# Ledger of designs, part 8: VH-VL binders against Probable inactive ribonuclease-like protein 13 (RNASE13)

Target 1, 136 residues: Probable inactive ribonuclease-like protein 13 (RNASE13), of Homo sapiens (Human) (q5gan3)
Amino acid sequence: MDIKMQIGSRNFYTLSIDYPRVNYPKGFRGYCNGLMSYMRGKMQNSDCPKIHYVIHAPWKAIQKFCKYSDSFCENYNEYCTLTQDSLPITVCSLSHQQPPTSCYYNSTLTNQKLYLLCSRKYEADPIGIAGLYSGI
Short names: E, the ipSAE of ESMFold2; O, the ipSAE of OpenDDE; V2, 0.75 times the mean of E and O plus 0.25 times the DockQ between their complexes.

## First folded at step 5 (VH-VL; framework fv_romlusevimab)

Design f4 (at its last look DockQ between E and O 0.59; V2 from the best seeds 0.56)
Fold by OpenDDE, look of step 5:
Structure f4 (fold): chain C 136 residues (1-136), chain A 124 residues (1-124), chain B 108 residues (1-108)
Amino acid sequence: as target 1 above (136 residues)
Amino acid sequence: QVQLVQSGSELKKPGASVKVSCKASGYTFTSYAMNWVRQAPGQGLEWMGWINTNTGKPTYAQGFTGRFVFSLDTSVSTASLQISSLKAEDTAVYYCARSSYLTYWGYYKGMDVWGQGTTVTVSS
Amino acid sequence: SYVLTQPPSVSVAPGKTARITCGGNNIGSDYVHWYQQKPGQAPVLVIYRDSNRPSGIPERFSGSNSGNTATLTISGVEAGDEADYYCQVWDSSSDHYVFGGGTKLTVL
């Protein structure tokens, strides 16, 4: 795996994998508010992403889905695949009411299949999430 | 300096074909998608579709299938729009414009670089 | 299909503030981009992702987006700001870029 792929995989792990799920104290900040503050700092990004997905599963359990990518997501210019299993995830949605110097999020814990972006067609690592599976 | 330079104005008769070129410079051509936008006289901007500059796969907006073909010559960082069986209603200014591919976190930056436009006039 | 609605025209006196709206169903959940087009010229990106200014765009230009309305605000309007302004979104449902109908800003 080349350096670019390694960086992409590392960033994805940092941004979107939280296993086991961190428990923030109740009454301070919600899960997403705490997590997004951490990630924004880590990535040195001042923007407030409108949606962020966090997967609460072991890395190897997620990585196996990128063993083979049967699709190419043209919009992302990356290979992509639908996870065969539902995964526990937290969906962080940006609230319409924002404080002046931070990002406020609503948190939703759910279990869904994901469209993963993979670093290559075969024997790849996840490098992003293209979206949630809306089917049943 | 990042720029897109389009081919010159075209005057065609109905039924003819035209090919508009868009040459990119100052950046990595395959790192951005290339969009085509039409603007009829006195009308608004209309997205025609885009082409993935890496895979070469075109995506056409509704209403722009069939007679419209997007193509690439990556060796010279050039995208092209071909319109066949021209009609009077095809009279418009055609723009090429680059846009970033989507990224995780859904960062969209719009179309940050535009060509100067190519006027295509279809008249009998 | 996704539809973006803009007022056809807005008039403002020099030095005053112009506000151009872009309506869309739950547009606040999407990133909105704004383009300025002067007569005989290609469009220029003036706001991206709701409220960000590209380099070279004056601070007089600002953007907001919430609910069903995105707004481009131009403070201290100058004669040179007279142009057509278009909002735009990427519709993930159809994988299409969608433009608003455009708003002609007239500086009185």
Scores: ipSAE 0.697, ipTM 0.888, lowest interface PAE 0.7, mean pLDDT 92
Fold by ESMFold2, look of step 5:
Structure f4 (fold): chain C 136 residues (1-136), chain A 124 residues (1-124), chain B 108 residues (1-108)
Amino acid sequence: as target 1 above (136 residues)
Amino acid sequence: QVQLVQSGSELKKPGASVKVSCKASGYTFTSYAMNWVRQAPGQGLEWMGWINTNTGKPTYAQGFTGRFVFSLDTSVSTASLQISSLKAEDTAVYYCARSSYLTYWGYYKGMDVWGQGTTVTVSS
Amino acid sequence: SYVLTQPPSVSVAPGKTARITCGGNNIGSDYVHWYQQKPGQAPVLVIYRDSNRPSGIPERFSGSNSGNTATLTISGVEAGDEADYYCQVWDSSSDHYVFGGGTKLTVL
């Protein structure tokens, strides 16, 4: 049940792509809190996701990475690829400094390569991010 | 309606082999991973690994390489566990359990449907 | 490797609240699932992703997870709740599921 938890490429674009990154005056709410509130409402549960990534690159460039996918990610049952370049990414992480029921998120900007999940069903369009690349 | 039905319990001698089957019904078999979980007498649950039901590729937990083989027959929605060169220490209840694959949003529900278990007893 | 620590047993009187803990280094950053196993039966999922109840699980079952401890809470404990309870995480560093050692809940 909750078959709606997997988000297709349109929802991935809406929730995970923001290019150029909108720059607002900072405040106590932060970049991520509005986005994560919308996502919780869309998923129709009270779950506070522990982490979410937003990519600040053109959609067409992101789509191109998936056209060259060279791996299958068994744990996700989807094709995947490591991006050729580091990308600017906002990491939305659940705050430890407030009650868990508050669903309050910290925003962290970083620049890293990432593992992109590529749809088998939508002409290899990007549908998610498996994680960030960590070297040795 | 969603159900996993395992093959019957087995009594075996050391050195023999056993094959435990797990037949799925009531759902699309290839949409969920199939896990195998061991429980020795009086002990806790131990994850043995899983098999991708779309590709047939198994992943084994540490300590379950070698003598333990996961396989599928997708035409009859069946996963199987084969244990070769049985040892007394293999005496346990073996469960199959389905789980969702991982998703981008971190939404995975663990093992929501379990088989009834198959007792394998290895003794002289 | 990664270990989830549970107390071996918890005793509670009928009608009281049971709390079963699952300890792990920074477990609050992982999603925790909980299973109930009654004697002679297969495990049953009672909580997934820290605090979500599957359909058919009573509201008196709840879960929380922060810091180094996840907790399964059963309010208004009944004799039928007597079972072993296991926590579980997906450990992304090993790509393995990991179970806790289990906690026997006794209802006196």
Scores: ipSAE 0.406, ipTM 0.811, lowest interface PAE 2.0, mean pLDDT 86
ESMFold2 (binder alone), look of step 5: mean pLDDT 91; pTM 0.942

Design f6 (at its last look DockQ between E and O 0.59; V2 from the best seeds 0.00; counts 0 for: pae E 3.1 > 2)
Fold by ESMFold2, look of step 5:
Structure f6 (fold): chain C 136 residues (1-136), chain A 124 residues (1-124), chain B 108 residues (1-108)
Amino acid sequence: as target 1 above (136 residues)
Amino acid sequence: QVQLVQSGSELKKPGASVKVSCKASGYTFTDYAMNWVRQAPGQGLEWMGWINTNTGKPTYAQGFTGRFVFSLDTSVSTASLQISSLKAEDTAVYYCARSDYLTYWGYYYGMDVWGQGTTVTVSS
Amino acid sequence: SYVLTQPPSVSVAPGKTARITCGGNNIGSDYVHWYQQKPGQAPVLVIYRDSNRPSGIPERFSGSNSGNTATLTISGVEAGDEADYYCQVWDSSSDHYVFGGGTKLTVL
């Protein structure tokens, strides 16, 4: 077992999986603002991430998709797979209505297929999201 | 500690070939992509493309798909650029530069380590 | 193709602040890297992901990126800051790195 790969998968699970989706009450600044504040603190970065995806599905269902990974995503240097089913996803996108150092996020809940990144190392665990599928 | 060392400058005639090497040290070679960047005399930086150091698969920018070949020898942590059928307009400094692979934060550092550059001069 | 526009040159007096712009349609949605290239030398990364400074780069270098403009700011400019400066993004639609045309900073 690769300690670095285990830690990487744990970060992805912690930051990108929220099932069942936590419903924040009115006045908490919205789903994405709460989540992104937590993530920035955990990652100890001064940046405002431009976009972040959160999957609202059971972890075991997500792990299943990586069992069948059938392509390699060169830019990520990892295997990847298109999910066979659409998944509930929240898209957190950075707003430009605020100063760059005051991160403010728009939340969009949608249902889409996505490209998962699957570790090319032992066990093929899900470790990230390469993008959303747009039909052609 | 981390460095890229390129082969020496070359003087060539039109129609010849040249191979520029880039030797990496101080890091795990296959953890970073290798980019090639061209700079013609008095001009700006032009990205030529990159090669995935794990798979050996190159990606060429538009305009660099014919006479330009990226290759690797991972046993000695070396990337190479070969230019065939040299033309006068190929006269430039050629840089190798590593980049991290794409992550949640994009290419997190971009091109954080550069070789010293190799001048290729093509003249009759 | 995606184009990054930089002014060809900027002149600044020693000790003053230089601002070098990089224009692109909605560039604020991209992560911008900045490189310094002194005459006869290889480029050096001075700002990554809009506003982060690599170790070894003086605090007087800073960056910002919003809307259609990214800006490299050098406060307390010194003669040793004379160089060409390039902005860069990764264009995910083409899977290409894109450099700006470069800005020559002159310290008068």
Scores: ipSAE 0.467, ipTM 0.822, lowest interface PAE 2.1, mean pLDDT 85
Fold by OpenDDE, look of step 5:
Structure f6 (fold): chain C 136 residues (1-136), chain A 124 residues (1-124), chain B 108 residues (1-108)
Amino acid sequence: as target 1 above (136 residues)
Amino acid sequence: QVQLVQSGSELKKPGASVKVSCKASGYTFTDYAMNWVRQAPGQGLEWMGWINTNTGKPTYAQGFTGRFVFSLDTSVSTASLQISSLKAEDTAVYYCARSDYLTYWGYYYGMDVWGQGTTVTVSS
Amino acid sequence: SYVLTQPPSVSVAPGKTARITCGGNNIGSDYVHWYQQKPGQAPVLVIYRDSNRPSGIPERFSGSNSGNTATLTISGVEAGDEADYYCQVWDSSSDHYVFGGGTKLTVL
């Protein structure tokens, strides 16, 4: 795997994988608010993404889905695949009301199949999530 | 500097074909998708579709299938739009415009660089 | 298909503030981009991702997006701001870029 793929995979692991799911103490402002603050800091980006997905499964369990990608997501210019199994995920959705210096998110925990972006067609690593499976 | 330069104005008769070119410079051609936008006289902007500059696969918007063909010549960083069996209703200014591919981090960007436009006039 | 609705025209006096709206079903969940097009010229991106300005765009231009309405705001309107303005979104359901109908801004 080339350096670009390694970087993409590492970033995805860091920003989109949380296993086991972290439990924050009482009074914490929320899972997604904390996670997205971390993400923004890591990415050195002050923007507030409208949506972010976090997978709560072992990395190896996710990697197996990118063993072979049967599709290419032209919009992303990356190989992609639909997971055969549903995965526990947290969906972080940007709230309509935002403070001036932060990003507030709603958190939804669910189990769904998802479209993974893979670093290459064969024997690849996940590098992103294109979206959730909605029956199409 | 980053720019898109399109071919010159075209005057065609109904039934003829036209090919509009869009040459990119100042950036890596394959890092951005190339979009085509039509604007009929006195009308608004209409997205025709886009082409993946890496794979060469075109995606056409509804209403722009059949007679419209997107193509690439990556060796010269050029995207092209071909319209066959021209009709009077095809009279318009055609723009090429680059846009980022979608990101898995949920970042979207608009069309930040546009060609100057190519006027295609179809008249008998 | 996804439809973006803009007022056909907006008039404003010099120095005043112009607001151009772009309506869409739950448009607040999408990123909205705005383009300025002056007569005989190609469109120019003036706002991307709801509220961000590309380099070279004056601070007079700002954008917001919430609920069912996105808004382009131009403060201290100048004669040179007279143009057509178009909103745009990427419709993920159809994998299409969608433009609004455009708004002609007239500086009185």
Scores: ipSAE 0.701, ipTM 0.894, lowest interface PAE 0.7, mean pLDDT 92
ESMFold2 (binder alone), look of step 5: mean pLDDT 91; pTM 0.941
ESMFold2, look of step 7: ipSAE 0.299; ipTM 0.773
ESMFold2 (binder alone), look of step 7: mean pLDDT 92; pTM 0.942
OpenDDE, look of step 7: ipSAE 0.646; ipTM 0.880

## First folded at step 6 (VH-VL; framework fv_romlusevimab)

Design g1 (from f3 with heavy chain S31D Y108W; at its last look DockQ between E and O 0.34; V2 from the best seeds 0.00; counts 0 for: pae O 3.6 > 2)
Fold by OpenDDE, look of step 6:
Structure g1 (fold): chain C 136 residues (1-136), chain A 124 residues (1-124), chain B 108 residues (1-108)
Amino acid sequence: as target 1 above (136 residues)
Amino acid sequence: QVQLVQSGSELKKPGASVKVSCKASGYTFTDYAMNWVRQAPGQGLEWMGWINTNTGKPTYAQGFTGRFVFSLDTSVSTASLQISSLKAEDTAVYYCARSDYLSYWGYWHGMDVWGQGTTVTVSS
Amino acid sequence: SYVLTQPPSVSVAPGKTARITCGGNNIGSDYVHWYQQKPGQAPVLVIYRDSNRPSGIPERFSGSNSGNTATLTISGVEAGDEADYYCQVWDSSSNHYVFGGGTKLTVL
């Protein structure tokens, strides 16, 4: 796997995997607000993603879905696969409120299948999330 | 200096073919997707599709399948657009423009670097 | 298909503020990019992801996006700002980049 894909895999793990799901003290501003603030700081990025998915499963449980990618996601120009199992996921959605200095998010915890972007066609690592499976 | 430099203007007859090149410099060619955008005279911008500079996989927008072919020569950091069986309606300025792939956050960015455009005129 | 609607033209006096709108169904859920194109030139990215300015773009340029409308705002308009402006989104439903029809900004 080339260096670009290695970086992608590391970033995916860092930004999209939280297992076990972290808990914050009472009165904290929220899971997504805390998580996104941490990630923004770690990545030294001021961007506010409108949607961010966080998977609460072991890395090995997620990797197995990229062993074989039978699909290609045209909108991402990357190999992709639908997870065969539902995964516990937190969906962070950017609030339409305009905070002065930080990103504000709403949090939704759910169990759903998702589309993973894989680093290659076979024996790959996840490098991104294309979206959640809606059954349509 | 990051830039895209396209080949020169083309004058072709209907039925002929044309190949427009786009050479990248100042950055790692394979770090960004290459898009093609068409603009007919006096009209707006129209996205034609993109090509993955790593895999060479082209994706064509609706209406740009068949006669339009995206290709790469990574050894010289060059993307190319070939149009076959040219029609008068193909008369336009064609732009290459880079955009980053899936970001850290899983969303797309805009096209931050554009070629200067290549005018293709199809006339009898 | 996803359609972005822009007014064909906007006129503004020098020193005043120009606002160019880009309408789309629930466009607020998408990131909108804006391009400036002067006659005979290639487009230039002036706003990305709703409200971010690339390096070299003056602070006079700003953007917002909510509900069904994205807006490019140009404060203190100068003669050099006269150009065509295009909004753009990635439509995940059709897997297309979609441009608005463009708005011609005239500085009076």
Scores: ipSAE 0.032, ipTM 0.708, lowest interface PAE 3.6, mean pLDDT 89
Fold by ESMFold2, look of step 6:
Structure g1 (fold): chain C 136 residues (1-136), chain A 124 residues (1-124), chain B 108 residues (1-108)
Amino acid sequence: as target 1 above (136 residues)
Amino acid sequence: QVQLVQSGSELKKPGASVKVSCKASGYTFTDYAMNWVRQAPGQGLEWMGWINTNTGKPTYAQGFTGRFVFSLDTSVSTASLQISSLKAEDTAVYYCARSDYLSYWGYWHGMDVWGQGTTVTVSS
Amino acid sequence: SYVLTQPPSVSVAPGKTARITCGGNNIGSDYVHWYQQKPGQAPVLVIYRDSNRPSGIPERFSGSNSGNTATLTISGVEAGDEADYYCQVWDSSSNHYVFGGGTKLTVL
């Protein structure tokens, strides 16, 4: 394994924020397949990630949620917060109908609150997503 | 070299308590979680839980809430498992094993370094 | 609670290929780790995240994971491969690690 990036917020900005959401031409392979191929190349690994979230909101709005994070997520060893508002999110999930080595992804657009992981360093910048809010 | 060295085997009577220690070396102790794994004689591995080595907060698996206590002394890179009110069913080998914390970016390796195991025998 | 099912034992002739399965509902959506444990020894990680080998693990060890089954494959099996093998996942719904019941590999 290459220990990629000492700064998780740079990767998160580059790989998890797409605002406004890119429109693809008719007949394109799909949003997630292109994005996940780029992500794997950027991260220089051969794994097909099981799931990835892309947020379609301005970076500064996302940063604001982390500045006032109110929890520590022990499993991640990072601060975390539930976003105050629902956000437009594309969920890229590895297809179970294809061999995992094909790295074929399903794309689902949703509008949900999410749990952000917030750096213990770097002015509390967002560095990842722990999950989506299931609603109650 | 990365190592986990556990305290020696223990012979105990029912109702006593025991403390198993696990000393880490060759890496930054607080960068990894510390797991505890039990193996009863002739049985498989069962995860008892882990402790966040940065905060000292434990997470216990189902069935290990109560008599089992994880603790740390980060000044000497040591994790400990204490078992109180020992019962015959606690007879097992107890392993410590480090693991990466979870990461959104998926860089973890499971439990890549294990201690040698500590046998606790509870006999009347 | 998430349960991982392994066959209790597998027997393979020397030089042949051993396949040890780990069954779980939709396990292809999880990362699977595999451990080898020889008698009287601590477990050793042999495969992580489905198919990756730690340094020092021979190339004849490989792994796959799709659908409801993860598989550890050992080609060119030798007597030194006799051990118990455990699969493991992190179950995000319970926030716990889960081990399979283990498979004893016999080379005869």
Scores: ipSAE 0.545, ipTM 0.842, lowest interface PAE 1.2, mean pLDDT 86
ESMFold2 (binder alone), look of step 6: mean pLDDT 91; pTM 0.941

Design g2 (from f3 with heavy chain S31D D100S; at its last look DockQ between E and O 0.50; V2 from the best seeds 0.60)
Fold by ESMFold2, look of step 7:
Structure g2 (fold): chain C 136 residues (1-136), chain A 124 residues (1-124), chain B 108 residues (1-108)
Amino acid sequence: as target 1 above (136 residues)
Amino acid sequence: QVQLVQSGSELKKPGASVKVSCKASGYTFTDYAMNWVRQAPGQGLEWMGWINTNTGKPTYAQGFTGRFVFSLDTSVSTASLQISSLKAEDTAVYYCARSSYLSYWGYYHGMDVWGQGTTVTVSS
Amino acid sequence: SYVLTQPPSVSVAPGKTARITCGGNNIGSDYVHWYQQKPGQAPVLVIYRDSNRPSGIPERFSGSNSGNTATLTISGVEAGDEADYYCQVWDSSSNHYVFGGGTKLTVL
């Protein structure tokens, strides 16, 4: 089995940063259904991703958090950092698959700190999110 | 060709130690985690844990946090499992298996390449 | 602490469809991997992330996962498909991989 290497920062910028937050046209069934349909098309993936996070802040501001990354996330084999500030985030979570090739997502807008995954080789650019901060 | 080749079967007495080696070839060793899986006679597969091949930091499943030690020699692309104070209940086939690390994008998969297995038999 | 429940055995006639289930609380929110193990051999990955086939696995192997049940489906079952089948999930809360108990597929 060959694992296809993708440039994580390019995908992360394109698919996980939306600033200012786009307002989808009338007829959309929520923010996430439009965005996740685009994501699946771009990545040529017919399965339904279980969860996706979208950050509503300027890319350069997000990049700065990774520049000061301070831990290593062994399960991901990448550096990671907890953001110092809460960020506006839409959480897209899979709620329903009917028919099996159709994905339905719940959208939840929140302000939270999150764990960014930071590339070891691309100027520490953000490449993903390990999770949202729980506990204050 | 991607391969994991394990050391040969072992016959041991209770109280002894054993070291099972797993040599990787045909891929970049540090790109994948190395898992250890146990299968006692007539039983199912049991995940023992994994080791991060970049940091050498192991994660042990519950029940494997004592007598079981994972280690690496990255210079020869080899992972090892050492079992100390062997008990009859340790009689099993031990597999190494590589897996992808987790991915935010959900493209991780389980164990795509397995060693042939090493039978450890603990007498009496 | 995440337990995956499989039936101990499934019997199917040659040429028919076998369905092997893997039950888990809200397993539809996790990615499920499936392994085939023939007697005396190491396991082989046959489905990953619910429904994807690795290279070299026949198209008659397919998978699905929703709600509390993941299912491995083998259409046009052949005698060579007789094996034990295991489901597997990464449980992020416990930081563990978890295997199901295994299902023995018999082709009558």
Scores: ipSAE 0.608, ipTM 0.846, lowest interface PAE 1.0, mean pLDDT 87
Fold by OpenDDE, look of step 7:
Structure g2 (fold): chain C 136 residues (1-136), chain A 124 residues (1-124), chain B 108 residues (1-108)
Amino acid sequence: as target 1 above (136 residues)
Amino acid sequence: QVQLVQSGSELKKPGASVKVSCKASGYTFTDYAMNWVRQAPGQGLEWMGWINTNTGKPTYAQGFTGRFVFSLDTSVSTASLQISSLKAEDTAVYYCARSSYLSYWGYYHGMDVWGQGTTVTVSS
Amino acid sequence: SYVLTQPPSVSVAPGKTARITCGGNNIGSDYVHWYQQKPGQAPVLVIYRDSNRPSGIPERFSGSNSGNTATLTISGVEAGDEADYYCQVWDSSSNHYVFGGGTKLTVL
C-alpha cells in the first residue's frame, strides 16, 4: 500500500470511526458540531461539508468489507463495495437554518448498509464512504 | 500553464461523422475527469457527460447516448468526442472541460478549465 | 429531473450590485457552481461550491446558497462583467451535472 492510501485509511479511521459509540442526549448538537470542527482543523479546510458519516463499529468489522471490492466508483475514481451488513452510523447534516459558514449540523442515528471506498481491489482498507444504501 | 486545446471548426453534411479532440497540458491528465458540454447557437450550456480519464469509462447524460462516443488517448493526454449520423440539430459549439473527481468530503470543484470550444456545423 | 431556474436577464448600472439567482428544490443541500461566459468565449468558473472564488476571480464576485435559492452577487459591477452567467449543480440522484438556463447580465 502506497503512502497516499495509508494516509487515506488513517484519515478515514480518525475522522469517520467512533467506536464504541459515544452516547449523548437526544437533540444534543455538540457531537457533530464538535466532530466537524475537529475535522476542519485536522484537514486544514474551512469548508462546511454538507454531510458526514460516522461509523460506530470496530475497525476490523469494517475492514472485512474491503477484502474484495466488486465495484468501481467512477465518480470517486476509487474501488468501492456495498457492506453486506448494516452498520450503526451517525449522519451529520449541515443545517439549512443557519448560514453554511457557521458549520451548524444536525445529527441522526441510524443503521444502514454503506458504500465504502476501498484503497484497492483486493485486501484493501476503507478510505471513505461513498454513500448510504437506499434499498432500491 | 494548465490548458485544454480543442481541434478546429468542422463543417459536415447530415449523416456524416465528426471527431472533436481535446488535448490537455500542464497537469496530470488522469487526475481529473473530462467533461463534454454542448451549446447550440443562442442557447445555454448542456452537459453531455464525462469520461473517467483513469479507467476510460464514459458516462453519458440523458439524450446523449448512441451517437455520441467519448474516448481517450492517454499517451497524448487527449480526450475525444465522436458524433455519428450527424443531424442539423447537432450544430453547436462543443466544449471539453476538466473537473475534479468527487472528494471524500463529497464535493466537486466545478469545471475549472475549459477548452476554447469547437464549432460543429451540420448543413446540407 | 433536477431543474435549475435562472432569470433570463438582469440589468444593473455600473458601480451597483448585481444579484443573479438560481432556484432549485432544496438547492441549499447541493454545492452550486457559477460560470461566466462572454460572447464568443468559453465559460469561466467564477464561483465553486457555493461561495469559493478560483484564483484570478475578483473579490467583487461572491456566492451564497440556502434553502431553494443560490445567488451570485457581483458588487461594483463593471462594463466588463456583462456576460451570461450559469449556475450548475451535480445531481447525485441522476449522476448528472445540471446547468441553469443562464442569465444575461446587462450593464446599463
Scores: ipSAE 0.663, ipTM 0.880, lowest interface PAE 0.6, mean pLDDT 93
ESMFold2, look of step 6: ipSAE 0.549; ipTM 0.834
ESMFold2 (binder alone), look of step 6: mean pLDDT 91; pTM 0.941
OpenDDE, look of step 6: ipSAE 0.061; ipTM 0.741
ESMFold2 (binder alone), look of step 7: mean pLDDT 91; pTM 0.940

